# Designs tried in a protein design chat: VH-VL binders against ENHANCER OF AG-4 protein 2 (HUA2). Part 2

Target 1, 142 residues: ENHANCER OF AG-4 protein 2 (HUA2), of Arabidopsis thaliana (Mouse-ear cress) (q9xer9r771to912)
Amino acid sequence: EAAISRDAFEGMLETLSRTRESIGRATRLAIDCAKYGLASEVVELLIRKLESESHFHRKVDLFFLVDSITQHSHSQKGIAGASYVPTVQAALPRLLGAAAPPGTGASDNRRKCLKVLKLWLERKVFPESLLRRYIDDIRASG

## First folded at step 4 (VH-VL; framework fv_nepuvibart)

Design S11 (from S01 with heavy chain S56W)
Fold by ESMFold2-Fast, scan of step 4:
Structure S11 (fold): chain C 142 residues (1-142), chain A 125 residues (1-125), chain B 107 residues (1-107)
Amino acid sequence: as target 1 above (142 residues)
Amino acid sequence: QVQLVESGGGLVKPGGSLRLSCAASGFTFSDYYMSWIRQAPGKGLEWVSYISSSGWTIYYADSVKGRFTISRDNAKSSLYLQMNSLRAEDTAVYYCARESLTDEYNPWSGYFDYWGQGTLVTVSS
Amino acid sequence: DIQMTQSPSSLSASVGDRVTITCQASQDISNYLNWYQQKPGKAPKLLIYDASNLKTGVPSRFSGSGSGTDFTFTISGLQPEDIATYYCQQYDNLPLTFGGGTKVEIK
């Protein structure tokens, strides 16, 4: 059931940590959600969680989950597994705006998000021009 | 037990090409990130490239980007480094190394818990 | 790139001495630092990971400490088999970078 999978993923976000185990389990659940056509809902949940998160280190954890889901999606065959690449691409302005905010307190966030964007650039996960624009935007906000 | 065995090194002229291989045994190769690290004669260690367990994520040092290509064959438990447009400054012992996974998620790195014995690449006219 | 400055470049000590090597990062790397031992003609061997964790099977005389930008590696009671070059390495950011190495010799 789609609703059950969505609720399970939302619950997983509440206990998400930066461990490989935690991110790996959440990634697997997100991929399972895609089988029910829920990729857009999953990404919206991630955006909502990122925008409401008050702790900057937690924002990094959430963005690392976005990276994990995106890289798994990029490497997978079939419609369900691959659905996150276009969905995350469309959501990048909101995801990055929340994960890498301007200001002195968020310098670590911007640094880590830049690292992820550069890896996506090298792996050709998203169009080069789009990634370079976001890299430049984040650099300009520091 | 864990073993990494490099091969393919040798003498080559500037502009030439070499392909290094690393044969892994004693562990589930497909679970680990792998790296190439080099050491010029009498110099320190320099990281060259890594490849993730599935091959999705690849990164190169700026000094080799565009000239070297890292790849892996999980069915054969083998890691490769294709080196093109070789320069005198590429002369080094090249080590194959296994990256142990850290407890924390890090899309770019870990630590090198096992290394091969190295293979010497000499670029000379 | 993160520069790793290691000191001293070389040192000579007697068997039984306490040896300390330092490593400084050009920016905050938290605890994302490893220490390796390389004996002449051999591949490097991991001794310490994540600044202070001793790899299983490595003698307890080796230890690491520090966080942020300043790190130390210590050999308590130097043994003849400890003659080697020691390297620090950061993994906070790509590219991965190593210190210049410290050659440890016995007097």
Scores: ipSAE 0.362, ipTM 0.617, lowest interface PAE 1.2, mean pLDDT 88

Design S12 (from S01 with light chain L94Y)
Fold by ESMFold2-Fast, scan of step 4:
Structure S12 (fold): chain C 142 residues (1-142), chain A 125 residues (1-125), chain B 107 residues (1-107)
Amino acid sequence: as target 1 above (142 residues)
Amino acid sequence: QVQLVESGGGLVKPGGSLRLSCAASGFTFSDYYMSWIRQAPGKGLEWVSYISSSGSTIYYADSVKGRFTISRDNAKSSLYLQMNSLRAEDTAVYYCARESLTDEYNPWSGYFDYWGQGTLVTVSS
Amino acid sequence: DIQMTQSPSSLSASVGDRVTITCQASQDISNYLNWYQQKPGKAPKLLIYDASNLKTGVPSRFSGSGSGTDFTFTISGLQPEDIATYYCQQYDNYPLTFGGGTKVEIK
């Protein structure tokens, strides 16, 4: 069951688009994986996919999926849903480094990642000092 | 089917207060972000404030921040705007608007698919 | 804040004409832009969302295009009922901002 959920999630990443339908389906699969204790593996799959992705627009799609999973976990009660908040927090340097790379070609990526970080700041998803550090780092890399 | 009906507008003196209400029907009110958008006579549209579906996230335009308070009562399918310290420049038709989710994922907001007919607020001595 | 600039502020055209309105954002907003129609004394009505998607029930003579900072709204074959003010609106970031509007009149 666990392996089936993980494989389903990994397959969803191959066809992920920026539609709410696509991101919603992938989010549901990620939550199902958390029920089997696979939150860290899901986040690692996201990191690996982000790091290997050559298309900057698809990096944004993947980071929006990170946002969707994180927002769902922050808003939900229960252990399974809450698993992603600490796991994503620990992974933020790698997730942001891949999703919002330095250089002139990635200005849209940095802008969109900045708006997600500002939303997380507003909703108190992660510590303010941590989010402000990442916001400053991304602004400086432009 | 979907209806938004504003009330509470009227004539007030500068420094006065008004509370606007928006009654929603024909949809599950608790699923939607809601906004107030205003339009001064003969002028364009100005977004005023939004409130998330649960009421936990609220944002204001700088022009009204500290003076206006948006709130909602999901049990009553109602949206409110408490307006304090009113100024002449707050004179406008105030619209209640429902913010739909777009087909494309955006963590911030969507589009306004339904609007009320508006309620006129006139701030004048 | 993201500033939205519409051009022209007003125009007059004949029935059957192709009418084009432009909207420019002060920074890249991807495709996070909507177009609204407002008839005199009425609330605005959504016509186009996400830069190019026509809302169900809106006539196909209305279309939108563009991404980034430059956007275009077109009415192909202007009809008398299209007399209205048209507004673009960005939703890339808060505060949400509207263009100044374009008043479309029949000559």
Scores: ipSAE 0.461, ipTM 0.688, lowest interface PAE 0.9, mean pLDDT 89

Design S13 (from S01 with light chain L94W)
Fold by ESMFold2-Fast, scan of step 4:
Structure S13 (fold): chain C 142 residues (1-142), chain A 125 residues (1-125), chain B 107 residues (1-107)
Amino acid sequence: as target 1 above (142 residues)
Amino acid sequence: QVQLVESGGGLVKPGGSLRLSCAASGFTFSDYYMSWIRQAPGKGLEWVSYISSSGSTIYYADSVKGRFTISRDNAKSSLYLQMNSLRAEDTAVYYCARESLTDEYNPWSGYFDYWGQGTLVTVSS
Amino acid sequence: DIQMTQSPSSLSASVGDRVTITCQASQDISNYLNWYQQKPGKAPKLLIYDASNLKTGVPSRFSGSGSGTDFTFTISGLQPEDIATYYCQQYDNWPLTFGGGTKVEIK
């Protein structure tokens, strides 16, 4: 069932769109994976998908999924929160590096990622000093 | 039929307090993010406060921060705004508004598909 | 805070005219802009969301365009029932901010 949840999540990433339905369904699958101790594997799948994605708008979709998973987990503050919040925190350099790459072609990506980071700062999802560092790093790359 | 009905407005002296209520009907209140938006007489619209569907995320305009408190009771389908230390510049019609649910995911969304009729708050000596 | 500058503050036009209202953001807000209509004595009503999407049930004579910092709202063929104040609103960042409004009157 763990393998089934993991495979379902990986399959969902192939058809992920920016709709609330699409992101919501993928978020639910990610939460199910955390119940089976697969949060780190889910985040690694997201990192690999982000790093291999050729379409910049798709990278934003994937990062919005990261936001959805993270905020859902933070608000629950249970097993899922204990799993995804620290796992995403550790993965932020790789997630942001892939989602908000440097260069003029990725200006929209950096802008949208900055908005998510600011939201996480306001909602106290991650430590303020860490989020401000990433905000500064992304601004410097533009 | 979606309805939002505000109440609790009135005349109050500077430094006084008022509690506004918004009664929601015709939709699943607990699924929606809500805001209070005000409009001073003859002036434009000003966003005041926001609360998420669960009540866990709350934002305030700087002008009301520390003085106003937004809250909700999902079991009663009601939204509230407790207003303390009222100032003359708080004089306005106060609207409760429901955040639109679009198909597209937006983690910072803030547009309003339904508004109540408004309730007038007058702060005057 | 993101400032929304709306122009003109008021206008008078005849039935059948094309009315154009502009809204300028103090910084790039992508397409995160909405347009509302407020008829005299009534609450505001959402007309357009995400700069150019017409809300279901709103007449097709209303349209919006623009991205970044410059936005336009148009009424093609003004009708008597369109007498109202129109507001733009950004939702790119907190706090949410509205334009100053444009009062549309019929001559």
Scores: ipSAE 0.425, ipTM 0.689, lowest interface PAE 1.1, mean pLDDT 89

Design S15 (from S01 with light chain L94H)
Fold by ESMFold2-Fast, scan of step 4:
Structure S15 (fold): chain C 142 residues (1-142), chain A 125 residues (1-125), chain B 107 residues (1-107)
Amino acid sequence: as target 1 above (142 residues)
Amino acid sequence: QVQLVESGGGLVKPGGSLRLSCAASGFTFSDYYMSWIRQAPGKGLEWVSYISSSGSTIYYADSVKGRFTISRDNAKSSLYLQMNSLRAEDTAVYYCARESLTDEYNPWSGYFDYWGQGTLVTVSS
Amino acid sequence: DIQMTQSPSSLSASVGDRVTITCQASQDISNYLNWYQQKPGKAPKLLIYDASNLKTGVPSRFSGSGSGTDFTFTISGLQPEDIATYYCQQYDNHPLTFGGGTKVEIK
């Protein structure tokens, strides 16, 4: 069943769009995967998809999915899917490096990722010092 | 059925304080982001502040930072704006607005689908 | 802050005319732009969200287009009840900013 859940999530990534419906459906699948102990595998799939994605707008879609999963996990306070908070925290350098690349063509990506990081800072999703470091890194890469 | 009713506006002297309230009804208040938007007489719209559904994310326009405080009480379905150190340039109609989520995912903001009638704040000596 | 430049500041047109208002952002805001209608003495009303989506219940004569920095709002077949000031608003980044408004009146 674990393999089936993993494959379902991987398939969802191929058709992911910026709509709340699409991201919401993918978020629910990610939470279901966590029930089988697959949170690390889900985050690794997201990292690999982000790193291989050529379209900047799709990188934003994928990072918004990361935001959706992370905020849902944070709001659960250690119930169903809470494992995504520490897993995403460990993956942030790779996730942000892929989602918010340097260069003028990626200004929208950096702007959107910065906004997500600022919201995470305000919601206390991750340690403040860690988030401020990544915010500074992204600002410096423009 | 959705209603937003502002109150608390009035005449106040420069340096004074005023607290605006917005009473919401006809929807689940705790599900929505809320904003205060103002309009000086005969002028355009200026966004003042925004607060997330839980109250955890708050932003202010630079013109009001350090002087205004947005807050909400989800149990009472109410939004508040505490205005301190008021200036003549704060004179405006203040609107309470509900922020609806767009069809497109956006973790920080949406569009303002319902507005209150507004409450006038006049700052003069 | 993202500056929203709206033009024209005012216009007069006849019933049945096609009215076009433009809005320019100082930086790329993707499609994160809304259009509002404000009648005298009333609160603003949302007409268009995400640059081109018509809010349910709003007449089809209103439309929006554009992405990035340049946006257009159109009224096809102006009606007497369309006398109002129209505002664009970006929500790509805080602070949220509005255009200066376009006052539409009928000759």
Scores: ipSAE 0.416, ipTM 0.654, lowest interface PAE 1.0, mean pLDDT 88

Design S16 (from S01 with light chain L96Y)
Fold by ESMFold2-Fast, scan of step 4:
Structure S16 (fold): chain C 142 residues (1-142), chain A 125 residues (1-125), chain B 107 residues (1-107)
Amino acid sequence: as target 1 above (142 residues)
Amino acid sequence: QVQLVESGGGLVKPGGSLRLSCAASGFTFSDYYMSWIRQAPGKGLEWVSYISSSGSTIYYADSVKGRFTISRDNAKSSLYLQMNSLRAEDTAVYYCARESLTDEYNPWSGYFDYWGQGTLVTVSS
Amino acid sequence: DIQMTQSPSSLSASVGDRVTITCQASQDISNYLNWYQQKPGKAPKLLIYDASNLKTGVPSRFSGSGSGTDFTFTISGLQPEDIATYYCQQYDNLPYTFGGGTKVEIK
């Protein structure tokens, strides 16, 4: 059920780590949430968690989860899980603003986010012009 | 037991075409990114192309773009490389390789944990 | 493209020696570097991934270190079966690129 899936996903964000197991489990849960029409709510939870997160390494973990969900969704075009591609696209300014903040302390964040954006560009996950704009914005903020 | 077996190599004239196949067994083929990597006689390794687990994401080295096409059939646990407009410099042993993922999440890539025996492609007149 | 420069291109050493091979990336690749062994007439075999992690089943005499642009591969106590060409490979960015290889021979 929707309530259980949502609560499980929210709880997973609190204990998320950089491991493939952790990110993979959270990704599967996000895809399950999409089956109940909760893709926008899941992305909003990710945005709020990213914006409230104080540790830069944790912001990278959360953005890697965004990547995992997005690429999984992209590979499933035409299935319920595919709803994350347009939902994440709309949320990119807020997601990137939180994950790749300006300043010297966030250089690793910007570098890792840039690598993800370049990969999305190469894999044609989002429109080229949109991704190139975000790449330029992040480069300019360093 | 993970096995990758290449076939389809042979002698072909410049401008010709050849199709390589790689038969996978001993693992869930549909879970893995797959690559083709080549090695010219007496030379080093050159990565050629990869294809994602679902087949939706593909990348080619600049040396083969527009001439080679990578594809896969997950139902048959098979990887393919269609090679067109072959040149003498395409002469090489072609390896099929499985791309493994690291324990730490990386959205871009991994390492080649298993390779096939290779199949020789010779392009000459 | 990221260029991988391997040094030396070849070396000869005695059984029991410590052999060191270096690999330099043209830009920062963090720890996204692997090392492979290729014996004559055989396919390459993964020895080390993510700069320093030994693949299961690979002898402990093989080790890797480094981060950023400078990486080292070491064989502690060279054995006759270690005659091979060794390659580094980066996976920080596409296209994946390999070093030119280091041929290790026993005197």
Scores: ipSAE 0.339, ipTM 0.650, lowest interface PAE 1.2, mean pLDDT 88

Design S17 (from S01 with light chain L96W)
Fold by ESMFold2-Fast, scan of step 4:
Structure S17 (fold): chain C 142 residues (1-142), chain A 125 residues (1-125), chain B 107 residues (1-107)
Amino acid sequence: as target 1 above (142 residues)
Amino acid sequence: QVQLVESGGGLVKPGGSLRLSCAASGFTFSDYYMSWIRQAPGKGLEWVSYISSSGSTIYYADSVKGRFTISRDNAKSSLYLQMNSLRAEDTAVYYCARESLTDEYNPWSGYFDYWGQGTLVTVSS
Amino acid sequence: DIQMTQSPSSLSASVGDRVTITCQASQDISNYLNWYQQKPGKAPKLLIYDASNLKTGVPSRFSGSGSGTDFTFTISGLQPEDIATYYCQQYDNLPWTFGGGTKVEIK
């Protein structure tokens, strides 16, 4: 059921790494959760995990998972999995604030998040004006 | 053993059309992004277009946008490039290439690990 | 577009020599740079990816280094079979762009 799928996803976040295998498994669990109407809950789990993460490298891993889920959802327009596009859009300020924090120690985070935003802009994943605003905000931070 | 074999090149007049094919074998074609990369005689390499594994994401170099169409048939393990409104500047050897992914995830990560032998397209009056 | 400037355009060296080729990006591309070898009449072959990672099966005499805007490709003991044109390629941003190539010949 729904609760089991959510718990499986939350557990997967504890062992998430930057490998394509790890992110791929987590992405599939997120898509399964969407079938039970849990897209908002999944995104909230991602936000909370990202905000509580102490290692900047791990914050990038989590944001790459957000990218993987979002791109997969974007490619499945008109299907239950497509629900992540609007859910992630609404969460972008919190996701980016946690993934690309200010300060010299987070320069790599900002650079990588900026690249993801530019790719989303090129692929028309989210509205252009929204993405350009976030790109400008991140550039201003360093 | 990964193999990519291009075909369909030839001599064509300016304004003409040509369709290139690339036959893939030795790997699961449907798992990979594919690109067309060209090389004018005696010149360097120029990326032309890519297509995602599912076919849903496609990008073109500005020089060919609106004239070339990339497509794929995963059931036939084949990649295509439909070239319309050909110009003398399109004269080149056209390579199909497989984009391999690094073990580490990133949304732009990739490199061309296997290339076909190329097919020559000559656009001349 | 990101411009890739490759130097030198050509060089001649003796077997056993250390050969160095440089590639400069017009903007910071981190380590998103690949190196390819193209022998006369043949398709390019990947040698190095992500600036410094040697592709499996490629001889260890080939190496790459650098990050940001300045990159170096080295052949530490030139062999006759290394006669080829070498290209760098950035994949930091679309469109993907290649350097102009460096033709390596044996004296």
Scores: ipSAE 0.371, ipTM 0.676, lowest interface PAE 1.1, mean pLDDT 89

Design S23 (from S01 with light chain S30Y)
Fold by ESMFold2-Fast, scan of step 4:
Structure S23 (fold): chain C 142 residues (1-142), chain A 125 residues (1-125), chain B 107 residues (1-107)
Amino acid sequence: as target 1 above (142 residues)
Amino acid sequence: QVQLVESGGGLVKPGGSLRLSCAASGFTFSDYYMSWIRQAPGKGLEWVSYISSSGSTIYYADSVKGRFTISRDNAKSSLYLQMNSLRAEDTAVYYCARESLTDEYNPWSGYFDYWGQGTLVTVSS
Amino acid sequence: DIQMTQSPSSLSASVGDRVTITCQASQDIYNYLNWYQQKPGKAPKLLIYDASNLKTGVPSRFSGSGSGTDFTFTISGLQPEDIATYYCQQYDNLPLTFGGGTKVEIK
């Protein structure tokens, strides 16, 4: 069920690690949620988790999950591609604001987020003008 | 064990074409980004092109853009490089290489944990 | 393109010596740098990834350090089988670029 899938995804965020297995399982749950029309709820859960997360390394893990979901959806097309690509695009200001905060303590976050944005630019995941704007914003805030 | 075996190299005249193949075994080919990296005789390494695990993402070095085409066939565990309009400066040993799959998630392409033996391409008149 | 300057281009050392090779990036690449070993007539082999991580199965005498623009690769206690050319490689930005290589020979 939809509710079960959503609750399973939310639970996964609590124990998410940077392993391929952890991120892969969370990505599969997010894709299942899209089949039930829950892509916007999944992205909102990610935003809220990112905004409330105090550990900078954990913010990177969460943003890598955003990358995994987005790239999987972009490559697959269909329901997941139709749902997550535009939903993540709309959420980018909030996702990036939380994942790549300003200040010297977040230097690693900013570098990793910049690398992901450059990758999305190269892979044509989102419009070039939008990605270049965010890249410039993150560079300027360091 | 992981094995990558290149083939298709040879002598070709400037302006000619060659198609290189790389046969992969010992791992799930469809999980990995793949690259072609070349080395001119007596010179260093030069990255040529990469292709994502699904084949949807491709990048070329400026020196080969418009002339070379990378492709893959996951059902055959094979990587290809179609080389057109060859020039003398394309003379090199061509290696296929697998991007490392670590336990940690890494969304960017970066390092090559296994390489084939290489196949020599000589472009001369 | 990010230019990788590797030095020295060649060196000669004795078995048991500590060998250090340096690699300098033309711009900040954080820790997105790898080191490869290429023995004569053979394909390259990955030794170190992300500046300082030793690949599983590679002897502990090999190590890497550095961040930003300046990186070092060290062989602690050079062995005869270590005779090879060593290359650094950045993956901060496309195109991927390699250093010019350092040929390590025994006296």
Scores: ipSAE 0.387, ipTM 0.648, lowest interface PAE 1.0, mean pLDDT 89

Design S24 (from S01 with light chain Y32W)
Fold by ESMFold2-Fast, scan of step 4:
Structure S24 (fold): chain C 142 residues (1-142), chain A 125 residues (1-125), chain B 107 residues (1-107)
Amino acid sequence: as target 1 above (142 residues)
Amino acid sequence: QVQLVESGGGLVKPGGSLRLSCAASGFTFSDYYMSWIRQAPGKGLEWVSYISSSGSTIYYADSVKGRFTISRDNAKSSLYLQMNSLRAEDTAVYYCARESLTDEYNPWSGYFDYWGQGTLVTVSS
Amino acid sequence: DIQMTQSPSSLSASVGDRVTITCQASQDISNWLNWYQQKPGKAPKLLIYDASNLKTGVPSRFSGSGSGTDFTFTISGLQPEDIATYYCQQYDNLPLTFGGGTKVEIK
């Protein structure tokens, strides 16, 4: 059921680590949620988790999960998993605001988020003009 | 046992073309990013190009953009490098390398865990 | 492009010595740096990934440390089979770039 997939994803966020295994498992759960039409709910859970996270390194882990979900979705043409591309695009200001905050304590966060944005630009995941604007904004905040 | 075997190197005149091949065995070729890395005689290593596991993502070093084309055939477990408009500075041993992912998630790259023996390309009049 | 400056370009040491090689990145690359060994006439071999992780099967006398822009590779107790050129390589950004190499010779 949809509720089971959603609860499994939400639970996975609590134990998420930066290992490829951890992020890969969470990505698979997110794709399963999309099959039930829950992509927007999954992205909202990620936004809320990012905004409430107190540890800056955990914010990077969560944003790497966003990257994993987005790139997997981008590679899937015409199936349920592809729904994350437009949903994440709409959420980028909130996701980036939480993952790459201003201040000296968050320089690593901004650097890693910049790397992800540059990769998305290279791989044509989102419109070039939008990604260049976010890149410039994050550079200006550090 | 992982093996990568390059072929197709040789002597070519400036402006000429060569196609390099890399035959992979001992692993699921379609799961890995692959790269070409070259080394000029007596010089260091220079990364040339990579191709994603599916073939959809490709990147070239600026020195070879517009002249070299990387491709792969997953059904044949083979990697290719088509080299056109060759220059003297392209003279090098060309290595086929498998790119393995790090344990820590990194959305952009990994490390080269296996390399072929290399194939020598000499561009000279 | 990220420039990788490797020092020294060559060194000569005795069996049993502690050998240290350094690598400097032109910008912060976190820990996204690998070390390779290339013996004469052979392809490079991965020794260390992510600055400090020893590849399975590589002798424990090899180690790496550092983060940001400054990295160190050490051979504790140099052996005759360690005669090789050693290269650092960053994977923080494209294009991927290698250091110029350090040739290690036995006296």
Scores: ipSAE 0.395, ipTM 0.669, lowest interface PAE 1.1, mean pLDDT 89

Design S25 (from S01 with light chain S30E N31D)
Fold by ESMFold2-Fast, scan of step 4:
Structure S25 (fold): chain C 142 residues (1-142), chain A 125 residues (1-125), chain B 107 residues (1-107)
Amino acid sequence: as target 1 above (142 residues)
Amino acid sequence: QVQLVESGGGLVKPGGSLRLSCAASGFTFSDYYMSWIRQAPGKGLEWVSYISSSGSTIYYADSVKGRFTISRDNAKSSLYLQMNSLRAEDTAVYYCARESLTDEYNPWSGYFDYWGQGTLVTVSS
Amino acid sequence: DIQMTQSPSSLSASVGDRVTITCQASQDIEDYLNWYQQKPGKAPKLLIYDASNLKTGVPSRFSGSGSGTDFTFTISGLQPEDIATYYCQQYDNLPLTFGGGTKVEIK
C-alpha cells in the first residue's frame, strides 16, 4: 500500500508538467504518502529527480512541485501532511543547488527559484534568516 | 464566472470615515490574495493595501498606513477597507482586485487578473 | 520605493500602426513586471504578466519584452478598440508601484 503510493509518486514525477492540474495531482499524492510516514522518502525522491534531471526547464517544474507541496503542507494543522515543512527545510540546500545551479545557462532557473523564495519569505513559510541567506547565495551565483 | 463588486463609496468630509466592501463570487475566495488599488480622477493607479488568503499577511502603502485597515471574511467571500481620518488626497475610485492563479502553475502573486468595477470616494470640505 | 517611469505619457496613432510604449524601473526588477489596459470608464484588465507572458484570452497583437530595468509593450496593428490608457506595474518589492500610464488615441 505504502510501496504502491511511493511507486505512483515516482511515476508521476516522470510525466510531471507545469500545469496546475499536473502539479496539483502530484501534490495530492505526496500528501497521501505522508500519511504512511513517507514524507522523507518523497523529498528524497524529489532531490534525486532534480539532481539527475538534464533539462533545466524540468528542474523548474520539479521545484514548483516542491513549492506546491510545501505551501499545501504549511496551510495544514496537526496532520501528517504538515511534516513536509520541516522535511523540505532540511533539504533546501540540495533542492536549491539542483534547481538553481550556477552559470549563465541557468539564469531563468535562478530567477524562478528566487521568486519562490521571496514568496516563502512573504508568507512566512520558513525562517526569515534562512530564506534571506539562500536568496543572497543564488543572487551571488549569477 | 469571476465577479468582484465594490460598495460603500460616497461623499465624506475631511476627517471622516468610510468602510468599503468587495463581494466576490465565481471562485474560491479563500485561495486568493486580494488588494485595494485606487485611482484619483484623471490620474494613474496607486496600490493601497493587500491581504493574504488566510488574512495573516497584510501590507499598506505609506500614504494610508495607520489610517486604513484591510480585512476579509472568507466565510462571506468578502473583502473590506476601513478608511479613517480621510483627506482630500484620498479622493479616488477604489478597486478591489484578485491576484492571479493561472492554468500553468504560478507559485507567486503580484499581478491582478480580475478587478471590480470600482467605487468612488470623494473627500471634500 | 521602486519608481516606474513610463513613456510617452500619450500618443496618437492610426488604425493598423505599430505602437510601442516603454517602462523603466529605478532598480533591477528582473521580469517582475505586468501590463494593464484601462478603457475609458472601465476597470483595468491584465494583458501581460512577468514581462512577456500573454494572459489567456488577450489578442496576440499585444506583446511585452525586456528584463532588468528596461521594458517595452507593443501593439502590432492598432485597432479602434485598443483606445485606452496602458500601465506597467512592478512586483519585485513592496510597495507595488505603477507607471504613470500612456494614453493611446486614434487620429
Scores: ipSAE 0.407, ipTM 0.635, lowest interface PAE 1.1, mean pLDDT 88

